# VH-VL binders against Peptidoglycan editing factor PgeF (pgeF), part 14

Target 1, 264 residues: Peptidoglycan editing factor PgeF (pgeF), of Synechocystis sp. (p74606)
Amino acid sequence: MTMGDDLWGWQNINGSPYLTCALLAPWPHAFFTRAFYPQLPEQLITYLDPQGKAFRVKQVHGDVTLTATEIGQTPLAPDSTHPPADGIISDAPHQGVWVASADCTPVLIGDLIGKRVAAIHAGWRGTKARIVPKTIDKFLALGSELKDLRVALGPAIAGEVYQVDPWVALEVGQSVQAVQKLATEEQQWDHLSTMVNPPVLPDAEPEKYRLDVRRINQLQLLELGFAQEQIAVAPHCTFQMEELFFSYRRTHTKEVQWSGIVSY

## First folded at step 3 (VH-VL)

Design m19 (framework fv_daratumumab)
Fold by ESMFold2-Fast, scan of step 3:
Structure m19 (fold): chain C 264 residues (1-264), chain A 124 residues (1-124), chain B 107 residues (1-107)
Amino acid sequence: as target 1 above (264 residues)
Amino acid sequence: EVQLLESGGGLVQPGGSLRLSCAVSGFTFSTYAMSWVRQAPGKGLEWVSAISWSGGSTYYADSVKGRFTISRDNSKNTLYLQMNSLRAEDTAVYFCARWEGTDYYYSEGYMDVWGQGTLVTVSS
Amino acid sequence: EIVLTQSPATLSLSPGERATLSCRASQSVSDYLAWYQQKPGQAPRLLIYDASNRATGIPARFSGSGSGTDFTLTISSLEPEDFAVYYCQQRSSWPITFGQGTKVEIK
């Protein structure tokens, strides 16, 4: 189900590496590395589109996606600079939409015909709440067609190192409709652990599991009717590739890398 | 309600050992990273150690590396700090504190819940 | 390590007055700075996180501002319960560090 390494390419700006995906070639985009810290989206967009305006949100690990216009219309809580959400969809040209991550999956989406783009922050809570499917529903409501969408799931914590409690693995796994419809939790565990590229892996510690959040998001997209060739999954692990990526699980610091995509 | 309760402090001679415990209730302990922070009498706060939600990663202040070991038992909702080779300069109130262990980057919390503290006195 | 320097060390004020407390970092911490209040014999209490966001239950008279290396905690009108020691803390990089504290005392 994984698309493979040849879709993903390293690029460089003044000696600093960043990652791109061939499926998103029509749009200026990047999954930036830690080398760009502490630059914010407002600075980073100049590398992608000198005319671009950057949009970002206060990420709260929920399931809300806002359009660029809705961001401007959302009342802010006292002392807040950005509205709470975990996804952004463009609704005009030259809008860059951005999400921060340090283990959670950054998801970038482009619409080949409708020309809108999106960025989504998908950690385990947002994935359980189906933020990616909900964002796709919002694309469709705005006039996009599923066949025109291209999705890239970027660098995130890999399943082989993401130790979680059983209830986390099961509840995130249950966000997949094929899993949820199984009659017993025993059948759900069996399916999650034995399917092709299983999203739930055994752990050395008793009564712990390892969870592949990117794989769960990929399964959610396939359920919606996406063809495999419309989805790219990065092979890069933020926890294991410490020279390139910040990882909250590794360090417990608030340093993040940004991923963004610009509409035209 | 959310509560952290430290225990195990007391008087110990230089070179001795103590094990501190922090009992947790009112939240899902296994999803949060935890820290120990100390405060010497009349002085400010000093971060001592942190542990990831799974216990797979641990971090220490240079002043305690090689002498202190942080650990946790998620099945018992308890955080530990094993303190060996204690020095007079380790005399302090030791607080356990909840550090966010979920992948929230722009959320509410730093060390948002603290225990009452337990006093460790290293003296002959 | 990142050093946080708080000023002034002691601030002597009367109830109803405005308090302004500073915290300076030896290098940029972006907005990854928190403020804590500590009363004698008590554990610290989180007031402000990410430079400017008020923690749950914290009165509106408390506000934080700043980014990079210069940060300010403001108490718009001191109440009797606000006389305490205040600490800033960064989590931009390991090791986690605190400022040395500012004591707000009754004049």
Scores: ipSAE 0.013, ipTM 0.432, lowest interface PAE 8.6, mean pLDDT 88

Design m20 (framework fv_iscalimab)
Fold by ESMFold2-Fast, scan of step 3:
Structure m20 (fold): chain C 264 residues (1-264), chain A 125 residues (1-125), chain B 112 residues (1-112)
Amino acid sequence: as target 1 above (264 residues)
Amino acid sequence: QVQLVESGGGVVQPGRSLRLSCAASGFTFSDYGMHWVRQAPGKGLEWVAVISYDGSYKYHADSVKGRFTISRDNSKITLYLQMNSLRTEDTAVYYCARAIDYWEGDSYLGWFDPWGQGTLVTVSS
Amino acid sequence: DIVMTQSPLSLTVTPGEPASISCRSSQSLLYSNGYNYLDWYLQKPGQSPQVLISLGSNRASGVPDRFSGSGSGTDFTLKISRVEAEDVGVYYCMQALETPYTFGPGTKVDIR
């Protein structure tokens, strides 16, 4: 279910709304709205787990995922108080892992048996670089099994409004193995624009396209062998839902909302 | 060895046009926002324009708005500044600079690192 | 537009002595996320500018720890604990809270 609304529910804390996903019900988690700005993960975790410790990274729109332990062992990004990465996997109980977004896709993952969790920042660059598949590989290396993983792709800029240049749409689309294996770019464009729930949509402006980054991430997960029922894709658009979400494309401001999940 | 190299400067008469280029190397150009900053001889720095990583956001300082246009070609790994209707007060060294994001988030605008070597534009009769 | 001012505009320092440069903005640069959108740049003679400090106090990669930034809202300070010969140049503060971005007039630092 790529667009199912019944998996996603609104909750409220102190008059402020936040979003949860039924597939992640076993773990304290939230996709927080703009109403919680400027609270940081260290404060937000207290709403989810009073014993929880928050972990975050300097997001660089790359493909690196660190465990909570590795965060303490990794050199800080040159101009930051945090190490550079775009994903975090828990490796002990009561660890909250967090990512910020304002159009890029926040991906939250839980392991039903191993109890470990992850948060991933997946914009178009990270998606092109296959950060989500690389994070899944890291889960498997740590002892998780694919069948036990549940993935929620949270509020992000919707394909119907995300206007991009052709090279962005094509290069992000080529991150899907089935697309990359097609012989010509013409065949790649055709596949991306005509498949079920196409991730590339036509735009009224010539030489422009609309790109569904969440759909590309969903396709990457499906090609890894995930069942459709293990993946939830939020129907919420950060650009269109102005009262609830910050959107860089809409305002070009530096404000973000946070999404996080806590291990147990 | 992250590097930016400007070119296209020179001596030009008032009212004419000039196009500056900034060639990037040593980093993934398409991942970063870019800026133009100028400096008149013996004077301070003046911010000119910004463009986002994908070209969807552009802003020009009021002193150049309507005359200058920032653009980029990610396939050629090059930033441009098209300067039309040049005035004597546009005489300056023009620098391009890469924006580094300020926080953990989706913005591609930030502090400037690195800067190019600069290219001199002299507008005189 | 946000107006940036610096003081002093010129400073001559004996090598090994400390230096302090002030920067003021016409409105607060402290954003609701808790960050001050104020950066410091150094332009050495005949060279391009280079970043020293971002977000008010974060020292840039490769910048010696003798440089430090402090302040919040409208009042900011760049300090050099022990000025070296290679620190000669013009220091600029810049606000990046809103477009258009604006620079201070610069502070020229020279060595005796």
Scores: ipSAE 0.013, ipTM 0.493, lowest interface PAE 8.1, mean pLDDT 89

Design m21 (framework fv_iscalimab)
Fold by ESMFold2-Fast, scan of step 3:
Structure m21 (fold): chain C 264 residues (1-264), chain A 125 residues (1-125), chain B 112 residues (1-112)
Amino acid sequence: as target 1 above (264 residues)
Amino acid sequence: QVQLVESGGGVVQPGRSLRLSCAASGFTFSDYGMHWVRQAPGKGLEWVAVISYDGSYKYHADSVKGRFTISRDNSKITLYLQMNSLRTEDTAVYYCAKLSEYDYFTGEWSYFDYWGQGTLVTVSS
Amino acid sequence: DIVMTQSPLSLTVTPGEPASISCRSSQSLLYSNGYNYLDWYLQKPGQSPQVLISLGSNRASGVPDRFSGSGSGTDFTLKISRVEAEDVGVYYCMQALETPYTFGPGTKVDIR
């Protein structure tokens, strides 16, 4: 899917770079780089919408997505000032929804007609649990139509460098319905490794695999009936692009970058 | 309920090797990073090593780097510490410890929520 | 490495009296999310360590309300409002901001 590469562009604010996607042009949005650390969503939203209110959650690598209204109605996570969830959908104008990442895939979504937006934190656990499809179901329940949705899968750890144990690759791969329906694990491995743009790549180390989590999320969206043209996948790797992105795999530090999108 | 049970400790001569095991139960082992912490007799706590949930990342304290190797087997729900070239100063009770939400990188909270009972390693000539 | 220090290193308290322990870090433990990654542990004689306080001030489940944590950045305090016999042991602060995790030297709390 070469078309997706033309959709991504670098922007600058006061010399600090951030990434945007042409598919999300109708909404103020950004995949911010490490250059904006240690600014939080409450500060970062002023670059996108000075009248905007920022919403964020305590990310727990689960499959729950909350609306902005539901965030105010949900009990706080233990030892946190935010409720536990890994996705947020706007339900009013001027709401900025935000997710943090340092290798996990930040997913930003906009509804061209309904004008609602979402941000999702999709690491391998959330991807296995199908948080992105579950968030799409929530859009549909709120009145969105699939054909009106635009999805951008942002900078994340690339498959070429994301070494995992076999059980991780297999369990994440099994979240794809075409894989899950295959009769044996041997057939599932074969499919994941030989399909076009395979999400499971060989690793130099025996009994290890490389996993493309963004590709798995893209496959989940395609299975829901999304057209290729509705989905943009960033070519940027957080692990390899050290000057631009924090990567937990690389450093094991708690520094993160934020990605957000604002409704209107 | 969550339980961590260390084994493999004992008396060993300097220069020899020993392998410690930590058997986990009561939680989804494969979801959490695991740590080794030691305590020399009458001394304070010293962090030794960490391994990520999937084993892809390991870090060892400088005092043991090159001699000790942390590993795990998620199918056996067991954490290991291979200790080579043992020295008298490695004499300690070795605890395995589970970090609460170790892999939660937004960093809202973090602590060692469960510790094993410890296993004593005595390096003596 | 982040260096952790504690004061005092030893404390003897009459039952029912308060106790206070200080912990300092060589660099700020305040993260960009507004939390201090400083935890307090208690090790009772012959037992494994147990958590008391996380993120500077959050009391762990099952920990009595006589224990409280305060502070920010590089300077933290653990207070016990009324020391009881069961509180005897060594108290450690630990930073969990970055690897390697580092403990303070410990404060021994004894009863008269």
Scores: ipSAE 0.012, ipTM 0.459, lowest interface PAE 9.0, mean pLDDT 88

Design m22 (framework fv_canakinumab)
Fold by ESMFold2-Fast, scan of step 3:
Structure m22 (fold): chain C 264 residues (1-264), chain A 127 residues (1-127), chain B 107 residues (1-107)
Amino acid sequence: as target 1 above (264 residues)
Amino acid sequence: QVQLVESGGGVVQPGRSLRLSCAASGFTFSTYGMNWVRQAPGKGLEWVAIIWFDGSNEYYADSVKGRFTISRDNSKNTLYLQMNGLRAEDTAVYYCARDQYYEFWSGTDYYYGMDVWGQGTLVTVSS
Amino acid sequence: EIVLTQSPDFQSVTPKEKVTITCRASQSIGTSLHWYQQKPDQSPKLLIKYASQSISGVPSRFSGSGSGTDFTLTINSLEAEDAAAYYCHQSSRLPHTFGPGTKVDIK
C-alpha cells in the first residue's frame, strides 16, 4: 500500500509547487511553498481567484479571529497597516483570507453550506490560547453548523523535531480539556506522552520534550465534536523539508510562506 | 514606562541553586526575544543566554551550558533564569535585556540592539 | 564564537577633546555591532545600533562607523557626563559576545 495521505496533493504554477487538500476542494485554496517568496497575499490571490480581494492581519500569536468586515473596523497595530489578530473569517464572496507561517500551523477552514472560509495562524501560543476552538465558536455564531465544516492543518514543524521546554509542552497540552481535567501534572504528562499518536514525544536531551502542535489542534477539534473525516492533518514538516518550506527553527530567519483560501 | 525589573538575587553557597525572575511591563513582551547578561564585580559584560519571543528556542554561553536554564511565561510577562551548580565565578550582577522584535506575518525582524535593560540583581556565590 | 577586542582598555581625556574607541571582530559580522555606555552604578544604555545608526535621546556627539571586522565609536567633544565604560556587542551569530570594555575618565 502507498504510504502517505491521499488528501494532500502537490500542484504547480509556472514551475513553483504548492500544496492543496482534498477536503477543501470546493474552495480555491493553497498552502504555498517558499518558491513563491517574496510574493504577498495581494499577488498570490490572483492564482486562486482573479476577482478575489486579499485580507490579512498583523499576526501577534494571540487568540483573536476577525471577520473581513471587522478588519476594516479594528484599529491598526503599531507600525503596521493591518489590525492585530491571528485568524480571519470571510463574510462575503470573493474574499481570500491569508496567514503566514514558518513552523506555526496554518489552518484553513471551509463551510460547505454557509460558504464562508477562514485562515488561522496557530503557533504554540495561539494553540495554548485555543484560537482554533474560538474561531469555530465564531463560525457557529455566524450561522455555520459543525457538521458542515472542513478543516485542514497544513505544513508545520513536526513533533519529531520541535524541541521545547517542559513548561511549553505542559501548558500547550493543558489546552486539551481531557488533559486539563486530570488531577496532577504527573497524570497530565503521562496522558500526553502515552495516548494514541501522542502530542508530546521524548527528547534525547534531558529536561526537553518534543511537541506536536498540529496534534494538539487536532485534539481540540475532536473535543468540539468534529468527526475524524472532517479534519486533514498534513504530513509535511517545514523544518525537515527545507527545499519546500521556510522554517524559523531551522534558520532563525524571517522569511515566510503564505496559506490562503477564497470564499465564493 | 517600558520597564524590566529583576528579582531573586542573593547570597548562596557553591553547588546550590537560585532562580532569577525578570518582570516586563509597558510593551508586548511576547513579541520580543529576551537575554540574560551578567557582570562580575569590576569586570565587563558577559552574555549568558537568549530565549526566542515564542519560547521555542534557547541558546547559552559555554560557561553556563548544562547548569543554567532560561525560560519565559508570556502569560505573566516574565523571564526566568534557573541557575544550578553555582560556582564562585558565577558571582555577578545579572541583567535581563530585550532582544529582537519579530514580526512574523511580514517576515521582518526589527532589532534595536538591547535597547531596554533591567536594573540588575546581584548574585553572590560565597565559599 | 566571535571574539571582540577593544582598544584602548583605558583612556583619560581632557574635556572637549575627541575620543575614539575601536572594536575588532575575529570574523566578519557585517554591520551587526552595537555600542553601549555604562556609568557607575547604572545599567548599560544603548548608544549606537548596527555600527552607525543613531538612537533617539542619545546626544549627537556620539557616532559610530565601520563594517566587517573593524568598528569605531567616536565622541566628538567629551563632556564630563561621558565618563563611563563603553562596550561593543555583536548580534551577527550566537553566542552573542561583548568586547572587554573601554573605560573613559576625565583628566
Scores: ipSAE 0.005, ipTM 0.404, lowest interface PAE 10.3, mean pLDDT 89

Design m24 (framework fv_recaticimab)
Fold by ESMFold2-Fast, scan of step 3:
Structure m24 (fold): chain C 264 residues (1-264), chain A 123 residues (1-123), chain B 112 residues (1-112)
Amino acid sequence: as target 1 above (264 residues)
Amino acid sequence: QVQLVQSGAEVKKPGASVKVSCKASGYTFTDYYMHWVRQAPGQGLEWMGYINPYSGDTKYHQNFKDRVTMTRDTSISTAYMELSRLRSDDTAVYYCARFEYSDYWEPQYFDYWGQGTTVTVSS
Amino acid sequence: DIVMSQSPSSLSASVGDRVTITCKSSQSVLYSSNDKNYLAWYQQKPGKSPKLLIYWASTRESGVPDRFSGSGSGTDFTLTISSLQPEDFATYYCQQYYSYPTFGQGTKLEIK
C-alpha cells in the first residue's frame, strides 16, 4: 500500500471532519465521517455542489453498477424507494453519486478527460463478484480510457482486524486472476498469505483469518492495467477509528457514513 | 464448517404454538441475518421473515406478522421461530437459512440452510 | 408481490441427458443495461435442505459442477444440466431477490 498519507487530507465543515483524496482533486468529493449522521446525500451534496443532484441506490452487496439515467429508468418494487445496485456512474454534469458504508469499501472514481465519476460500495461479496472491474468495463464502454481514470479506496475495515471465516477469505481471494490460476486451494492459500502486502493475514483464533478487502480491490485494479499512481488506498480503519466512523462489525447497527463525488 | 442444526420434529394440535430452534456453528453467529423459510408438503418454499442476531431486530412477511415471533440467544448461537395459533395448513418443514449482512441490508439468496424441522398440525 | 412460475412441474430423464428447466417472473428482475438479474436457483434432494446452485441468474456457486448453467434475462430464465449424473435427480427451485424473496413452485427431475 503506497502513498496513503500523502494523498489523504482532512477537511472540516462547521467542526465536522471529512476526508478527501488528492487523486480526486478535479472533482468535488468527500468521504464523510459519522459526524454528518443523519444527513443523507440530498443534504450532503450541498457541501460539494449546490447545483448538484444526488443519486443513490438500494445497496444489496451485488455487482451491479447503474448510470444516473438507468437509475431513473428502473422500475421500483412496491416497498422500495431506490433501485437495487452497488455502484453508480454519472452520465451528465452536476450529478453526485453516493454510496453508504460502515466497514465495506467506498470506491470513488473520476475520469480526467471524460469528466464522468462513479461511486461503488465494495463489501466482500461485491469484491468477490468483481464489481470494481465491472464498473471499469462500463467506464470503457462509455468512452473512458484506463490511463485517464483515478481511483480512491476509502475508509473501510482494515485487514488487521477483519476476522472472517476461511471460506470468505478464500473465495474473495479467488477473484484475483493470479490466485485463480493456481492448481490447488493449498497453493491459493499460500499465495494469498505470502505475497507482497498479503490480503490474507493469520488470526489468533483457530480456523479464522483476517481479510484485507481494499487490498483485493487494489489487486483487481492492478490486473486490469492500472498504474499504482492511479490508485489511492486510505490507511483509515472504520472499526478502529470509532470516533470518526460507524462500523457494522463493531456495533451491528444500520448507521452509515456516506461517500460521494460530483461530475462536471 | 458452517452448520445450522435445527430441533426435532413436532406434532401439535390446532390452536397450539410451536417453537423451532436453529443452532449455528462454524461462523460468527451475530454477523449473519437468520431467515426462516417453510415448505408445505408438495409445495414450494415460502419466506417468513428474518432476525438480526446481534440487535434482535426482526422483519416478518405480511402473511405471518400477527402469529410469528423470531428471537435468538447469542450465548448459545441459537435462533428461534415461534408460530402461534397453529392451523392444519401450517403443516410444513421449517428451515432456517443465513444471509451475510455487513453494511446495508436487503433480502438476497441463501448460502447455508438448516436440515429442516417437520411440524405436523393435526387433531 | 413477485410471482415465480416454473415449468415443467416434473420431468423424466436418463443419466447423460441434457435437461432444461424454465422459470418466469411476474415482473422483470433485470436492471437496465447491465444484463444482471436478481435470480437464484436451488437444488433440493428428497429429505434434504435446498442447496444454492446459481445466483445473478448465471453465476455458479463455489463447488457446483460445470454441467449446471443458468441463463435468461428479465422475466424468463432457464437452468440447464448438460449431462445428467445420478446425483442430479432432485427438485429445482428458482428464487427472485429483486424484492422480498419469492420462490417458484419447483420442478421435480425424475429417473426414467
Scores: ipSAE 0.014, ipTM 0.408, lowest interface PAE 7.7, mean pLDDT 87

Design m25 (framework fv_canakinumab)
Fold by ESMFold2-Fast, scan of step 3:
Structure m25 (fold): chain C 264 residues (1-264), chain A 125 residues (1-125), chain B 107 residues (1-107)
Amino acid sequence: as target 1 above (264 residues)
Amino acid sequence: QVQLVESGGGVVQPGRSLRLSCAASGFTFSDYGMNWVRQAPGKGLEWVAIIWYDGSYKYYADSVKGRFTISRDNSKNTLYLQMNGLRAEDTAVYYCARDTWLYEDSGSYRPFDYWGQGTLVTVSS
Amino acid sequence: EIVLTQSPDFQSVTPKEKVTITCRASQSIGSYLHWYQQKPDQSPKLLIKYASQSFSGVPSRFSGSGSGTDFTLTINSLEAEDAAAYYCHQSYSLPWTFGPGTKVDIK
């Protein structure tokens, strides 16, 4: 496992637990637990920044990240209240950016110098489409420098329990450039299953694999030039920690928890 | 409230083509995967094809692969099944069925929570 | 492909009796097994999802159980309106497959 386990701490508000990451200490932030359901970002932001304005999107498991300004400028479909995207970057102070999850990886990012923050919803489809690298590219286009970014990959379904079809594991794995460059699928499978902290694990069920989506996102960040010390990966599994987190894989219900971070 | 209304069935000769439509209402169509399932007279249910919420993934039963094409138009809230090279064994009631909401991110793990009324396709000998 | 088998093929039951239908998978499918009811000349309706979760509006007399390879649908006290074919369906791996069905008639 890469660094991240010793950076995570439990906090509470009125007896309800939520998770924070020391790497994001400069920003008000939280990975909220199921205890806060059914509160929405507009209510939850008051726990982080009473002056904050909450921004959220209609998550579609794609690769689009919008700034807070772009959210306000995006035309809405007839049946929608929020624009379709899976990531949000702040572009002013006191903006809280939020993503919902119930197994997909919530990714919170802060820029120590440029002061902007981001929240990303990274399930296997978004990870395959490289939403996190695309969001980092957007940070850089807005003037951020890679060395100033701090990234926390929050509670999500853990690799040891995330059973997927072979094509899912392979296609998500192929989003890693070191894997994509290998000549054969056999070599790609070998690399994904034998590398340090392998993102693809064997499954006892025939024709199935287990996939560590957080590890794939971490590998994508490392390939961009992030130092390991800039990335925190939560050890918490939404599927296994059922008293703390909703998990779509476990219950197949639409209940979610929210994760957010506020700019200053 | 959720409604799926199928059309396009009828009597057709072997080797001909037919296009089925399924008009969806009462939900955000673009948030759901969709399936076609058929049932031959007096027989059980047989899955035919799936299409994801955005049209990016499609999969077919071996019996129809290469002959049938599933598609969707999210702007019209409509699902389609283009059936080419029809055979007598394709005679069945064809149902459209709603799949998992797009919040399900694991692929391949889905019940059919709502079904259309079905449209009969009869392929003469 | 995953093959599903159902037993019994046919059952004729008096009202108020308990009905038990089994579905067996050719390999483990976890809890990714769903049950549908199809009344004569009607479309199938989802009854139980993910082995044991009742779909909205489904009467409490219907329940599901099981995991892995063995699954059961139970109708605790049969009503006249329950005369129908019942199908299991696995969503574990493509291609999706259905059981052959169990027909339940009223005596």
Scores: ipSAE 0.150, ipTM 0.661, lowest interface PAE 5.3, mean pLDDT 90

Design m26 (framework fv_recaticimab)
Fold by ESMFold2-Fast, scan of step 3:
Parts: C-alpha cells; structure tokens; sequence
Structure m26 (fold): chain C 264 residues (1-264), chain A 124 residues (1-124), chain B 112 residues (1-112)
C-alpha cells in the first residue's frame, strides 16, 4: 500500500517553509528546506527547542551511529571540528540530533516510551551498509522496543529520477535480505524490478537503472519487523522540487539542507 | 554498453608532443573521474593523473605535472591527455580508465572500465 | 607517494592450486572515518587492458568469479585464488587510492 502525503505537513518560520511528519509529532523536529541556508544546526535548534543543544557529525557515507555522549569521546575527522559518523542517537533530554542532505535520505526516529531520538544520513553507500538497521540495533541495545519506534524517511532524490549504473542498483538492492538470499543475480534483478512498489526502475538510457533509496530503507525496516504504520516515507523529491531543496545530482553544488529532531 | 575507445597508435620524435583521446559511451560521463595510466614495455602500471569531467579539475602525479595536460569535452563525452617534450622513456601503452567518485567523500573506487590502450613510440 | 610492494614477483602454479599474492603499503591505506581500505586488485592478460577484480580490499567486482577473494587491512593485503583455472594465468597488480594512486610492481602467475 502506497501512503505518505497525509502524514506530511508544511510549516513556516518567518516566511521560510519546513516540513514535519505526523508520526514524529511527540518530538520537536523539522526537515528544513533550502530557505534556511546557510544556518547551521546550532542556530536551527533554537526554532525547535530554545534549551536544546545541537549535535552533528562529519558525514562520511559510512554505517556508524554515535550517541551524543560518544560524539564528545570520538576523535575529530581530518580538517573537521566533528567526529566521523552518519547517524546520531540522543542519550539525554534536550539533545537535538542533525543530519545534512542534498539528495541522500535524512531519517528521523523517535522512541515513544524511551524518549530517545536519532537522525541518520542514508545515501546509497550508507543504505548498502545497512546504517538504518544498525542504528535500530543500537536503539534495542539501549532498551528500546521495536513497537515503540517511529521512523520518517524525509525528502531525498526520488527513484523516478535517480539514474545509476547497474552495479550500484544491484549492490544497494542486495542489502535487502530477501534479495541477498536469491541464488542468482538474474533472480535478484527480477525481484528488485517486479516486487510491489519496486526499488529498481527501468531507465530510457540503455544499461542504466533508476534507484529508489528510500524504498530500500523502508524494506530494510520492514524486514526488522516494523509495521507499515510505524514508517512514513516523504513523497518529496529533492531533485524535482528545486525551489524547496538543494540537490547535488541537479547542480553539483555544496549547499545542503538540515533535518533534526530533539529529545525530551 | 559501457566502453572507452581510445585514439590510434602514434610514433613521435624526441621533443614532440602527443595528444591521446578517450571517448566514453554508455554512461553519464560527468559522474566518473577519468584517469590516465601508462605501461612501458614489460613494465608495470604507472598512474599519471585524472580529470573530473564535471568540473574540469585535474590532479597530476608529480613526475608528469610539468608536461602533462588533461582536458575533456562534455559535448562529445571525450577526455584528452597531452604529454609534451617526449623522451625515449615515454614509450609506453597509455590507458584511460574511469572510476566512480562520491563528491562528499572526495574519494573514488577502483578503476572499473578501461580503454583498449594507445601505443606511443618515441624514437629518433 | 605511498609505495606498494608485491610478493612474489612471479610464481608457477597448476590448475586447481590455491594461489596467494601479497601486497604491502608503505603507510596505512585504512581511512578510519569510514573504516574502508583504499586498496584494489587488477588482473592483466598479455596484450589486454587491466581488469578490476576487487576494490575496498575485499569487495569483489561484479562478474568476477567467487574463487577470487581479497583480505587484509591497513598495510598488509592478500589476493587469493582458491582453485586456479586456465584463464587465471596473468599478471596481478595491487593499487592504493588512499592518496595519489600507486600500483605494486605486479605478480606474474605462470603455468607450471
């Protein structure tokens, strides 16, 4: 079942639009648009929680998620003031966790009972490396239960426009356990392209495919035992909605938008 | 079908220049770095440099940077490598090869597709 | 430059043999931020272009037979061919891409 538009709503701060998700209503959160550039998380958090402290990392398209405390204990990335990681989990109240994107999927998570939150940067490499499942494992290790988690997959480049080489589509698709278990690559391609709401779409250009990274992340979550109602997938495409979002694929520029969520 | 097709063999005198072309097809030309690697007869592989076809930015190995120029023409998906002030020890097969790169990592993968090679002979 | 050293320079083997080629870098090619080793392996047959076998030290390129495997981390790496086939007689090169790309000198695999 396709569902997503009714969970997502536009909000406004001083004339600038940002996106929220109803599944994350218990937490101050936002998927900010390009209108907020060049503001950083340290400024953006004041719109969500004036008492909040912002946490961010040097994103490296890996599979590492750090707690807010671990960020202070991890060595800084070269030429950076932040440690290398692609996800952050809160471990105290009033912690805002943030990720930047310009096509990669920002994933925001909240625990209804444990009250902890997370933000994950899930590009195709991080998705292939299963950063979202690994972050869920970390929630469980910290005492969360799957039934209490709510996940929002925010604005990202849509599958209908994300042209990739075959090897990228196949390797990202193989991160899904149902796909990995198939005996041949031919069977894996068939499954990825014919399943309900397929994550791999045909491309007009020969020997090219289109990849839905958000759909792969959704499939990974469903395999962990999440109910469909616990997951929200944004219908917004960063590439196609140029007035609202930066897109690296569209412009090859360094500007990003931020997404964040604050614990209580 | 993804392929890189290089220009034909060249015979040059010492002191001359040679310009080798590499025409890409079957993929998005600007999504991959284009490397140039040479191989002297009976010897191993030697990296010369690369060009980012999107930006036009180049990186050259220190051994070549005073006499190599790498360019591209995005309208015809073709990369070029020009080596000047040729010496007899520049006799080699010159390869172009692509590698995928991720802008925000500022790195690249292995070189997954190679041209067929262009033999350059430098003799008096 | 990071210097890549391969051993042996050549070896003779028979079809069905298990073959191991080693590669050592003069400094670590492990990028701690993403926990990736910036190391690739190539196969080159006489008169042909090199063919990528393995990247990220242990990730096999699409279409490469599963008898080829890469292992190692930091400065010491190995390419293993678990059961040598006739088409595997070639020269093998390791390559780092942590810094400016550099290749090992090559290991020539010859029929015994």
Amino acid sequence: as target 1 above (264 residues)
Amino acid sequence: QVQLVQSGAEVKKPGASVKVSCKASGYTFTDYYMHWVRQAPGQGLEWMGYINPYSGDTKYHQNFKDRVTMTRDTSISTAYMELSRLRSDDTAVYYCARSYFEYDLSDYYGMDVWGQGTTVTVSS
Amino acid sequence: DIVMSQSPSSLSASVGDRVTITCKSSQSVLYSSNDKNYLAWYQQKPGKSPKLLIYWASTRESGVPDRFSGSGSGTDFTLTISSLQPEDFATYYCQQYYSYPTFGQGTKLEIK
Scores: ipSAE 0.007, ipTM 0.416, lowest interface PAE 9.4, mean pLDDT 89

